# VHH binders against q9xw16: the designs that were tried, part 29

Target 1, 132 residues: q9xw16
Amino acid sequence: MSGWNAYIDTMTAAAPSIKRCAIVGAADGSVWARTEADNVFKASEEELKTFVALFNDVTQVPAKGADIEGVHYVVPRTEESLIFGKKENTGFFAVKTKSAVLIAVYEGPNEVAAQVRKAVESMQTYLNNAGY

## First folded at step 20 (VHH)

Design xa6
Fold by ESMFold2, fold request of step 21:
Structure xa6 (fold): chain B 132 residues (1-132), chain A 120 residues (1-120)
Amino acid sequence: as target 1 above (132 residues)
Amino acid sequence: EVQLVESGGGLVQPGGSLTLSCAASGFTFDTYAMAWYRQAPGKKRELVAGVGTAGDTVYMDSVKGRFTISRDNAKNSVYLQMNSLRAEDTAVYYCAAPKEAPEGYGFDYWGQGTLVTVSS
């Protein structure tokens, strides 16, 4: 049983509006951990490989948007290690660490989005400091 | 200094059409996605449609097939073509843009809004 599930629990506890999240390998999109059971993070291996590759040139992402779990999001802008997107009342934040990409899908307005961004970026900092 | 100025709202009968426009200034327009939000009486603001820098689009489900978002990068403008209007589309419509890095959480700048009323 992997220990990465504890980090999933930490993020969802910090921002309860996160409906699904995952930690995936930055090079290949392989799933290290994800929300399970009633809230399974359902992205395919192919979708995740495509998604993490967006970090190879973040400047192109606002032109084409991003897909997660078969949902297409508009991406307002990016930063070198941050992609976020919106669709209706749903959004996502994704951050890249040395070895991983953290993805959180949430529901709610911008006030909720601030909590989600903070939770994901706090974990980004933690994993980077731990060498991941 | 970001400015977003909406226009084109008004009173329209059910089944009618209306075009909203947004003039943007104070940022590098063609590097950011843009959006239209609306706020109906007694409800929270909701994202109606978004348009990427090269014309990629996202719509809320209830307007898909009836509304079309578009942009003209040469004119720093965003449009919302609204067809087959219904009473539920009555709202103040807002043009929206993201804040510049490192701030913001989505579409964080809003215009003054333009009122659309769908009523017979």
Scores: ipSAE 0.793, ipTM 0.913, lowest interface PAE 0.8, mean pLDDT 92
Fold by ESMFold2, look of step 20:
Structure xa6 (fold): chain B 132 residues (1-132), chain A 120 residues (1-120)
Amino acid sequence: as target 1 above (132 residues)
Amino acid sequence: EVQLVESGGGLVQPGGSLTLSCAASGFTFDTYAMAWYRQAPGKKRELVAGVGTAGDTVYMDSVKGRFTISRDNAKNSVYLQMNSLRAEDTAVYYCAAPKEAPEGYGFDYWGQGTLVTVSS
C-alpha cells in the first residue's frame, strides 16, 4: 500500500539499526506495508496472525517468547501496547496502535535499541492521533 | 534494589564443564525473563542465552547444544550449564534482567560477573 510505505521509510530513517520492519493489521496480521527487496520482511501471514494475537494478553508473552521471520526471541517483559524480544545480537520492538501493529527488527546493543523503541513509539503516537 | 550475584566461574580445560549460578533479588523474579551475557577481553558483551518465565529458551548459535540455561523460580535463581567448553568461551559471564516497565530496552541490569577461563 502506497501511502503506508512512507511510514516504513520514516521509521527506518529515524533508526538506521532497523534492518526490516512492517505495518500489519492488528486484527489479522495482514500486511499494510513492509520493507522490500534486499531487506524484505519475510514473516508469513500465519506467523503474523499468531504474532498480533499476543497483544490480546501481553502478560503471557514472557512465558513463551515470540516468533518473527522464523526466529524465536526471548521476551524480557511487556507493556500494554509493547512487546520486545532478543536473540543473540538482534531484537525486535512491536507496538500496537488502534488498528495496526508496527514491527521493527534491528541489530545492535541496548543503546541502539533505545533509538528503535523511540522510532516505533513515535509512529505509534502519530498513527493513533490520525485514527489508525 | 535489584541485585544479581553470579558464582561458579573458574579455570577449566578444553572439553570440560562448568555450572554458573545467579542469585537474584529486588524485583518480582517470576514475571521476567532472565539472561546470561558474556564479554571476552576487547569484545562487546553478547547474549549467550535467555530463559522465559516458564522455561522458554533462546541460545546464541555457537553455544547451542553445549550450554543449557535454566531457572528455579522458588529460589530466584538462574543457571548456565556449560559443557564441551572451548577456548573461545573464555569470558566474564554476567547474569542479566530487564528494568521494570516503562523503562528499558532488553536485559538492562547486570551483575558483577564471574570469570570463566578455558585453557590447557
Scores: ipSAE 0.791, ipTM 0.913, lowest interface PAE 0.8, mean pLDDT 92
Fold by OpenDDE, fold request of step 21:
Structure xa6 (fold): chain B 132 residues (1-132), chain A 120 residues (1-120)
Amino acid sequence: as target 1 above (132 residues)
Amino acid sequence: EVQLVESGGGLVQPGGSLTLSCAASGFTFDTYAMAWYRQAPGKKRELVAGVGTAGDTVYMDSVKGRFTISRDNAKNSVYLQMNSLRAEDTAVYYCAAPKEAPEGYGFDYWGQGTLVTVSS
């Protein structure tokens, strides 16, 4: 699991607007790695379990929104392996790999979201190719 | 082509009320969440309120209890009821929608905007 922290560092380095991020198990939301120190990813185990389950039917997510770290986000739309949300000047991107969900919470002007999506999707591609 | 046309802006006194409307076309309206943004002079555009496909709502903290976002899927419209307006609510308000997959990273389409001026 120690190697997963490196992937957290890669994503946060690729998108400075990412404030917190985590890699969790797609099946149960268990935390494999997360940002720590001043930017601790604080989603509860229950929230993460509920969140990763959203990928079982992403079509319903825009109707209900999504909760991360006790914050409720509106979800503009979804894709099979992608859920993203917005609230004020914050948002999140979550992408699903073969076995994991990558979650990145960001803060800033709207346009910074493009870089965040790119960062998490790049990691998604990498992990998928690696079998994860 | 996606079209978002805002209306309802104007000059209002502090404490007053105003209702903004947005007519949407060019996409499957009831498939996407919709939002209202605003941009005040010299400031970045910010998400004021969002409404999911089934009425789920998100608001800026500063407008909670004062603003209400709603949608009418039969009319392909989204609304923003603004009560107890304050001077700091002065801005151009934009209706917003996401791009269809695979493009976009939030709310990516914007209307022309409607000016709301709150002043004595």
Scores: ipSAE 0.927, ipTM 0.964, lowest interface PAE 0.4, mean pLDDT 96
Fold by OpenDDE, look of step 20:
Structure xa6 (fold): chain B 132 residues (1-132), chain A 120 residues (1-120)
Amino acid sequence: as target 1 above (132 residues)
Amino acid sequence: EVQLVESGGGLVQPGGSLTLSCAASGFTFDTYAMAWYRQAPGKKRELVAGVGTAGDTVYMDSVKGRFTISRDNAKNSVYLQMNSLRAEDTAVYYCAAPKEAPEGYGFDYWGQGTLVTVSS
């Protein structure tokens, strides 16, 4: 699991507006890696279990939004392996790989979201190619 | 082509109320969440409220209890009821919709905006 921290660092380095992020198991929401210290990702295991289950039917997510770290986000739309949400000047991007869900919570003006998406999708591609 | 047309803005006194409307077209309205943004002078645009396809709502903290976002899928419209307006609510308010897949990173389409001025 320690190796997964490097991927967290890669995403946060690629998008400075990312405040917190995590890599979790797609099947059960188990945390493989997450930001810590001043930017600890605080989602509970129960919450993450619920969250990753959203990918079972992403079409329903815009109807009910999504919760991360006790915060409720509106979800504009979804894609098969992508869920993103907004709240005030914050948002998140969550992408699903073969075996993982990458979650990045960001803060800033709307335009920063593009960089965040690129960061998580880049990691998504990398991990998928690596078999994860 | 996606079109979002806001209306209902105007000048109101503090404590007053105003209802903004947005008419949307050019996309499958009932499959997307909608939002209201605002941009005050010298400030960046910020999400005021969002409404999911089934009525799920999100608000910025400063407007909770005062603003209500709603939608009418039959009319392809989204509304923002603003009560107890404050001077700090003064801004151009924008209706927002997401760009269709695969592009977009949030609410990517914006209307022309409607000015709300709260002043005594």
Scores: ipSAE 0.918, ipTM 0.957, lowest interface PAE 0.5, mean pLDDT 95
Fold by ESMFold2, fold request of step 21:
Structure xa6 (fold): chain B 132 residues (1-132), chain A 120 residues (1-120)
Amino acid sequence: as target 1 above (132 residues)
Amino acid sequence: EVQLVESGGGLVQPGGSLTLSCAASGFTFDTYAMAWYRQAPGKKRELVAGVGTAGDTVYMDSVKGRFTISRDNAKNSVYLQMNSLRAEDTAVYYCAAPKEAPEGYGFDYWGQGTLVTVSS
C-alpha cells in the first residue's frame, strides 16, 4: 500500500460512520488505497472499472443505479463530480478528483450521511488542489 | 414547492394486499429517483424501496418478493404494490424524493404519509 493510506485514515477519522473506503484511479478503477483487515473494501477490478466510468456521464446514473461490493444502490440524483446511493440502512458517497475517485460506504440513518459527504468532499478539494 | 401526497393506506388482514400511490409535484419528477419509506410506532424510518428514473429498483430484504415499486413519469406518480402483508408491515408509509443539487444527502423530502394497518 502506498502513502495514500493516510488519506483513507483522514476520511474515516472525519466520519466514523464510514465502514469501508477506497481511493481508486479515475481512468481504470485501479485501487490506490482502501480500508483493510476487518473492514476490507471488497469491490472487484471489473466492478470498479464499471463504477468509475459512471462519471463519464453522471446524468445517466439515476436511471440505472450503481453497484459497489456486489450491492446495488438506487441513486437519487447526481452532481458533476458526485454520485451517491442508498440501499436499506446503507449508502455510499463517491467523488471524482482530477485523477481519482474517492468512495465511502457507510451504515446508519440519513442523519449520519452529512458527515460522510463532507469528509469525501473535503478530501476531493484537497487532492484537486494538490494536482491529483 | 415540492409536494408529495400519499394515498391508498388502510386496514387489511394478514396475507392481504394494498396498493399505495404518491402524486408528486413542484420538481422535475422524471430526473430523480423516488422512494417509499415506512415508520412503525416508536421506530425510525426505514427505506422500503427505491425506483430509478427509468424503472431500476432496490428493495429492503424483508419485503423483496412481496412488494413492487413502480413509477409513471407521465403522471408524476410512484406506486407501491404490497402483497402477502404481515403484521410487521404495519406502519405509516412515506413517499420520498431528493433535494435539488447541491443540497441533500439522500431522499430528503417526505410526504405526510398514509397509514397501513395489518391485523385480524
Scores: ipSAE 0.797, ipTM 0.914, lowest interface PAE 0.8, mean pLDDT 92
Fold by OpenDDE, fold request of step 21:
Structure xa6 (fold): chain B 132 residues (1-132), chain A 120 residues (1-120)
Amino acid sequence: as target 1 above (132 residues)
Amino acid sequence: EVQLVESGGGLVQPGGSLTLSCAASGFTFDTYAMAWYRQAPGKKRELVAGVGTAGDTVYMDSVKGRFTISRDNAKNSVYLQMNSLRAEDTAVYYCAAPKEAPEGYGFDYWGQGTLVTVSS
């Protein structure tokens, strides 16, 4: 297992509502690691390339929403290094590090999103401190 | 202080229509996406529809083609047009908005709710 795969496992294990995760290059959306096995993260690299580009101007994202794994999400608001979206009982959190974008897709009642955000931001902090 | 005030709920027969309204205040309305949630008895609150700042919309599958979410930024208002109502649409409907950065994890503010009862 690569170091990046270990980070996927860490994020996935952080909360039971987290279903799929991915770590991708912030510059081009290239997949560094993703959830595999029974619940594969299925976003294409083309989609991810488009997604990571949203971080170039996050202020416009709430106007258009965001797509992950072929699913369209409404984006309530954004921060400079944070994009999150909702659809039905699902959602995602995406955070940007120095060189990567961490994505977690979750499912559950609305309140579970708090744990998901903490999980990805914890990893964000760790990776930033590590220079990534 | 963020305030969301819903109105328009009531009793309606199956197949009927109803329009919900939400008046929002206490935040920069036109910079946030807005949403409608609902909570039926004994069930968890669920996202019914969301609308982005420029008209982008998201719906739960069970209401697609029947419900329409819209917004009027000049009036700081969000609307939910509900057509072809079904018994399973019975719930308290909530207008929802996100908290301002850095807090929040979705749609975090809720109104008091308005009851929609669909019954013959």
Scores: ipSAE 0.928, ipTM 0.965, lowest interface PAE 0.4, mean pLDDT 96

Design xa9
Fold by ESMFold2, fold request of step 21:
Structure xa9 (fold): chain B 132 residues (1-132), chain A 120 residues (1-120)
Amino acid sequence: as target 1 above (132 residues)
Amino acid sequence: EVQLVESGGGLVQPGGSLTLSCAASGFTFDTYAMAWYRQAPGKKRELVAGVGTADDTVYMDSVKGRFTISRDNAKNSVYLQMNSLRAEDTAVYYCAAPKEPPEGYGFDYWGQGTLVTVSS
């Protein structure tokens, strides 16, 4: 997936508190791009397939939570194309586009969470407009 | 208007137990996860435990096995059973809820809190 790594760089630059992130296929959870090196996004293929399937019925997600990288998060609430979760001092935001799910894992206070949400939703809008 | 009213705090000796309660109003309680946060003097607010809309739970590592979060959707209430209390558990404890869509970024509403002091 030539060029997808640039979108990872764009999101992490827009919200430096993102510790790890990935772009995965909405249908099967296949990894199109992810953070690498010191901050490898390390979710398994099976975990990602399960995770993206949560978007098939977001209304059920606050009842059961979500798992990413072997960490279980409580999901406060959802929106049609948005799932986010909290665990101790960490969290994630995930948004669905036409073809993909963008996942960003962060740590820090609510001020940080707002920046992370803005970064992933901006990319969501960009990819949807581009047909993805 | 969302209202969260905590109760049950107090002074307790190490090894003791307390039950915190939170009465919630002003939103559709059973559609949102709920949480307990705490803040010790001079420290950052931290998520202690969260409970999903049914029985899903998450705990901070240092309280796992000692604290139990639960909810009663019929009473719009959330609870935190705290056992084997330690001095490090001393903090103001806050009940927390998310904002309604499309606003918010986590657990964005919190009450005035209830003080738990663990001391000999």
Scores: ipSAE 0.767, ipTM 0.906, lowest interface PAE 0.9, mean pLDDT 91
Fold by OpenDDE, look of step 20:
Structure xa9 (fold): chain B 132 residues (1-132), chain A 120 residues (1-120)
Amino acid sequence: as target 1 above (132 residues)
Amino acid sequence: EVQLVESGGGLVQPGGSLTLSCAASGFTFDTYAMAWYRQAPGKKRELVAGVGTADDTVYMDSVKGRFTISRDNAKNSVYLQMNSLRAEDTAVYYCAAPKEPPEGYGFDYWGQGTLVTVSS
């Protein structure tokens, strides 16, 4: 268990609606940490490589959506370091740090998304300050 | 001010069809994905369909093959064609748009809604 797993635990604790999450390398989508056991984050390395590349031009993401764990999400809008998507009662938030992408997949009513965003952005800030 | 105005709802028999329309204003329409939500009595509001700024679409499983979301950027409008309607489709349908940065966490703006009642 790497030190990165602690950050996974922090995010999931901060937002209970998060079902799965991962911390991956921003450059190549390599998995640094992910939820395991009953909540395994299932995105493949190839998928994550594609996903993190979306941050190269976030303006195009709303046009084509985003795929995580084989699930396709509509992306309402983006920010420079933020991509979020929706599908049914699920969604995801992905934020980019200096060297990582944090991905959180959540489930629940619309209101829970606010807490998820806060959780991942809080971690984003922390990691950025730590140089990651 | 963002405004979303739905229309097209009504009473329809099972198997029937309706087309919902949403007129949007107050934001750069063509830069945002749009969505239709619905809320049935006693249930949570749920995403029915979403359409990206291009042809990307997402549907809830129960409406796949029956509902079609589309948009007309020239008219700042989004549509929901509903075919083969079922009683379970009865709900208030809402047009939805995201808030502009930095606000929002999904589709954050909602219209007043339009009631769709599917009943024999």
Scores: ipSAE 0.924, ipTM 0.962, lowest interface PAE 0.4, mean pLDDT 96
Fold by ESMFold2, fold request of step 21:
Structure xa9 (fold): chain B 132 residues (1-132), chain A 120 residues (1-120)
Amino acid sequence: as target 1 above (132 residues)
Amino acid sequence: EVQLVESGGGLVQPGGSLTLSCAASGFTFDTYAMAWYRQAPGKKRELVAGVGTADDTVYMDSVKGRFTISRDNAKNSVYLQMNSLRAEDTAVYYCAAPKEPPEGYGFDYWGQGTLVTVSS
């Protein structure tokens, strides 16, 4: 049996350096699934609503950065369905599907970041093909 | 070809100041955020400060209030004003930029670096 929670498990298994992640609704930021227990993804409803709205015009995002879990990240650049950011030794990758935004927060060097991006983009493709 | 050329490093006493400069070329500078990283001997590179395409900034906790990152899009340049320098700020400082889409994972290009030594 699968639920949205299973997709969280798939991403964290593919990139163990992911510290926290979530799947949220693209229209409103509502949480469909997230990491729990010691790794609870803690972002407010208002923060997530603001975050997903960044995908309405990704070209504006490098000018203002992005906030996740109360942490402000510099956004080096964007792509149509991809936003990623850096703060000190941490970062995030976020991708938009037809209905959702996948958010993964990680810690580590560039090699780790590559694994995180691959995991999130693979799930993006999977969910898009499934109609989500 | 992306090129990042740092300058302004040197020897300085604790409590002193330095201004680092980075001249950037080979990409559309004003569409990307820029950053300064540093690496002390035996340590991993760490993000010191980042500046968005306008005035958004991020700093590591230990330099906040002492360092100021800025950019001049007309000169394709990034600066790091370093005040109240401490011995722990001793490191090679690197200017950094992202790769052009669709590649990259953060700040993926680094320059050759400029050495900052804070010593009595």
Scores: ipSAE 0.783, ipTM 0.911, lowest interface PAE 0.8, mean pLDDT 92
Fold by OpenDDE, fold request of step 21:
Structure xa9 (fold): chain B 132 residues (1-132), chain A 120 residues (1-120)
Amino acid sequence: as target 1 above (132 residues)
Amino acid sequence: EVQLVESGGGLVQPGGSLTLSCAASGFTFDTYAMAWYRQAPGKKRELVAGVGTADDTVYMDSVKGRFTISRDNAKNSVYLQMNSLRAEDTAVYYCAAPKEPPEGYGFDYWGQGTLVTVSS
């Protein structure tokens, strides 16, 4: 689904602190689109399969954290369709749509996380309204 | 309201040890992960260690093997055991907690901090 690359570009443009980004299938973690070139999103299919399954019960995620691209993050808390994590000066936001999970990995001071969350949640809203 | 009160900071020699404590209140403590941050002079505040609602832990690379974060849910407390302290560990250390839904971007609440000075 090459058209999904446009949504990657939209999120990365909306939040410059996003280093890598991916749109994956909510059911199986299959990659629909991801950042490429110098900022390749590197999560394996197996890892993504495990990650998207976290949304089946987000209440347990803070207990065990989350792994993305081989990096383990502590998860402060979750919401029904939102998982976010922190490690050092990095973090991630993952939001679930009707059929997809949007993942954005960011780097920078703590305050940049606000813009990242806004970017992924805006895309979440857009995709949900579009039926995805 | 959320309250985070750090204690245990002080002056210690290189190679020494120190234990920081954080007393938390104003939220359901055992529901959220907790963290320790630090801010050295002239540097940005950085995540030192995080602990999930169970025993999941995350550390910054420079403190791995030296620092241990733990929590006691019965006491609504978080701890940071710091061993083999280095001069570069000198900083104000902050206990941190996330905001409750729907707000927050990570660990959003901070205590007043406790100063750790590592110097010979």
Scores: ipSAE 0.925, ipTM 0.963, lowest interface PAE 0.4, mean pLDDT 96
Fold by ESMFold2, look of step 20:
Structure xa9 (fold): chain B 132 residues (1-132), chain A 120 residues (1-120)
Amino acid sequence: as target 1 above (132 residues)
Amino acid sequence: EVQLVESGGGLVQPGGSLTLSCAASGFTFDTYAMAWYRQAPGKKRELVAGVGTADDTVYMDSVKGRFTISRDNAKNSVYLQMNSLRAEDTAVYYCAAPKEPPEGYGFDYWGQGTLVTVSS
């Protein structure tokens, strides 16, 4: 799990608007890696377990929204392996792989969000190809 | 073609109320969240409120308790009830919707907007 930190660095370098991100287990929300120090990803164990379970039925998510780090987001729509949300000037993108969920929290308007989505989906592809 | 048509803007006194309406067409309205954005002179466009496919809502902090977003899926419409209006609420208000999969990054379609002016 200590080796997973390189993937956090890759995503944050690819999309500088990412403020915090994490790689968590899809089954239980356990943290495999996350941003640390001044930008610690602070979601609780209980919150992450609830969050990853949203991928079990993505069609329900726009009705209820989603919570990350104690912040409630409206979810405009979903795809089978993608959930994203908005709150004021912030948002998140989350994607599911075979065994993990990648979460990136960013600040900025839709115009800068393209890099964030690209960064998490590129890592999604990489991890899926690696068997994760 | 997606169309979002806002109405209900106007000139109103501080402390007054307005109801904004948005008629939506060209997409499957009831499967997507909807939102209101606003843009004041010299400011960036900002998310005022969002409503999920049912009754979930999100508000910017400065309007919470004063504004209420709602939707009517039978009429393909979204509303913003604005109460206790302040000068800082002066802006062009935009109805917004997401793009259909696989495109988009949030609320990606906007209407032409409706002007709200709060002035004594």
Scores: ipSAE 0.761, ipTM 0.902, lowest interface PAE 0.9, mean pLDDT 91
Fold by ESMFold2, fold request of step 24:
Structure xa9 (fold): chain B 132 residues (1-132), chain A 120 residues (1-120)
Amino acid sequence: as target 1 above (132 residues)
Amino acid sequence: EVQLVESGGGLVQPGGSLTLSCAASGFTFDTYAMAWYRQAPGKKRELVAGVGTADDTVYMDSVKGRFTISRDNAKNSVYLQMNSLRAEDTAVYYCAAPKEPPEGYGFDYWGQGTLVTVSS
């Protein structure tokens, strides 16, 4: 198992409402780590390449939405290093670091979404400070 | 301040149609996605439909094909066309918008709502 799996464990422990998550390369969407076993993060290589490219111009994302694991989400708004989306009772938060994109998929209300955002942004800060 | 004012609710028969409207003000409407939520008695609020800054849309599965969300950026308005209405669609319907950066987690502002009752 890779050392990146520890960061997956840290995020899922910090926000138990995270159903699936992954750390992928910002340049090409290559999977560095993801939730596995009965909670496998199931996005395809092609989908992840398309997804991380959204960070090349986040201002265009609310016009077209985003796809993760074959689910299309409306994106209410973005920030330079943050994309988040909603579909029915589910959502995602994605943040970009220097080298990676952190993706977390969750279910639940706004209180849950707040926990998930905090968890991924805390990890974003940590990885950026570590040079990733 | 952000204001969202819903209108168009009422009593309709099963199989009927209704159009909801939302007038938005107090923010740069064109830069944010918008949504309709609903809440039936005894149930949690649920996302019915969302519309991106242009034509992108999402729908809850049970309304797909029956409801259409749209927006008119010139009028700062969002609409929900509801067709083939069922008793299960009875709820208060809310227009929703995100908070401006750096706050928010999804659709965080809500109007007062408009009641839709589907009954014979």
Scores: ipSAE 0.781, ipTM 0.909, lowest interface PAE 0.8, mean pLDDT 92
Fold by OpenDDE, fold request of step 24:
Formats: structure tokens, C-alpha cells, sequence
Structure xa9 (fold): chain B 132 residues (1-132), chain A 120 residues (1-120)
């Protein structure tokens, strides 16, 4: 297990509703770490490259939505370093650090999203403070 | 204060059609995506359809091809056209909007809801 895999474990432990999770390069969408085994994060390299580019102008994302793992999500709103989406009883949170994008896909009632956001934002803060 | 007021619910026969409306106020309507949720008796509230700030849409699989979500920014309104209604579509339908930054997890504000009953 790489050092980045430990951060995946930290986020998934903090929010049990997270089904899949990944840490990717903010510049090119390259995968640094992801959930494996029974919950493999399956976004393609091409898709991730497109996804991380959304952070170049988050104001336009609610107009177009976002795709992760071949699934299309509506995006209620965005922040400078935050994109989140919803579909049925699923959703995602994506946060941008200095050099990475953290993506967490979750499933459950709307209320579980609170823990997911907190988990990814906590990791965001940690990585930013560490220079990543 | 954010307000979402649903209307248009009622009793319809299977195969029938119904249009729900939502009047929104208290926030910058055209800046946020909007959604319709529903909650059937004994079930969890679920996202039925969402519409982005443009024409982007998402639907739950069971309503694809039957329901259409749309918005009118000039009227601060969201609509849900429901065709080919089924008994399992019976529920209270809620209009939903996100909270303004920095708060929120998705669609966080809800109206009081409007009841849709599909029965022969």
C-alpha cells in the first residue's frame, strides 16, 4: 500500500456511506490512489482528465453537470475548490487541494452526505497543510 | 428566507398525466440547480429529477422516458411533467434547492410537498 492509500482509508473510515474514493492529480487526473477490492473506483483516465479540468471554471459546472465512472450527476452548486453532485440516492463530493483532487462517491439518504463532505474536506485541509 | 411552494398534485388514474409546479423565492434562483424529490408511505425520500442552471437533467431510472423536469428562470419556477403514471408513483412530491455557500450537501431546502395519488 502506497502512502496515498492510507488517505483513502482515512476518508472511507470517516464516512461509511462512501462507496468508492480516489485521489488524483489536479493537473492531469492521474490516479495516485483509489479504493480497490470490492469497491474499485472505475473512472477512466480520460474521464478523470476531463473531470479535474472542471475546477478551472467551477461556475459553469452546474450548467453541464459532471460525469464520474460513466455516471452523470446534476450539480446543485459549486465553490472554488468544491464540486458535488446528485443522482437518485447517490452522489459525489470532489475537493481540490494544491496539487490533487479528492473524489468520494457515496450512496444513501440525503443526510449521509454531511459526513462525506466533512471527510473529504478534512483530508483537503490536511493535505493542503502538508503542501499537497 | 428560502421558500419553495409546490402545486399541481392530485388523484389520477394509471396511465394518466400530471404537471407539478414549484414557485421559488428567497435566493438567486438562476444560479442553482433545482430538483424534485418524492416520498412514498413507509419509504425514504428519493431524488426523482434534477435540472441544472441550463438544460442539464438527471432522472431516476424508473421515471426515465415518462417524467420531464424543466425550469423557467423568468418565473422562478420548476416543473415536473409526469406521463404514463403508475401506482408506484404515488407519493408526496417535494421541490428542492441547495443551500447557499458554504453550507449544504446537495439539495437541502424542501417545500411542504404536494400529494400525487395514482389509483384506478
Amino acid sequence: as target 1 above (132 residues)
Amino acid sequence: EVQLVESGGGLVQPGGSLTLSCAASGFTFDTYAMAWYRQAPGKKRELVAGVGTADDTVYMDSVKGRFTISRDNAKNSVYLQMNSLRAEDTAVYYCAAPKEPPEGYGFDYWGQGTLVTVSS
Scores: ipSAE 0.923, ipTM 0.963, lowest interface PAE 0.4, mean pLDDT 96

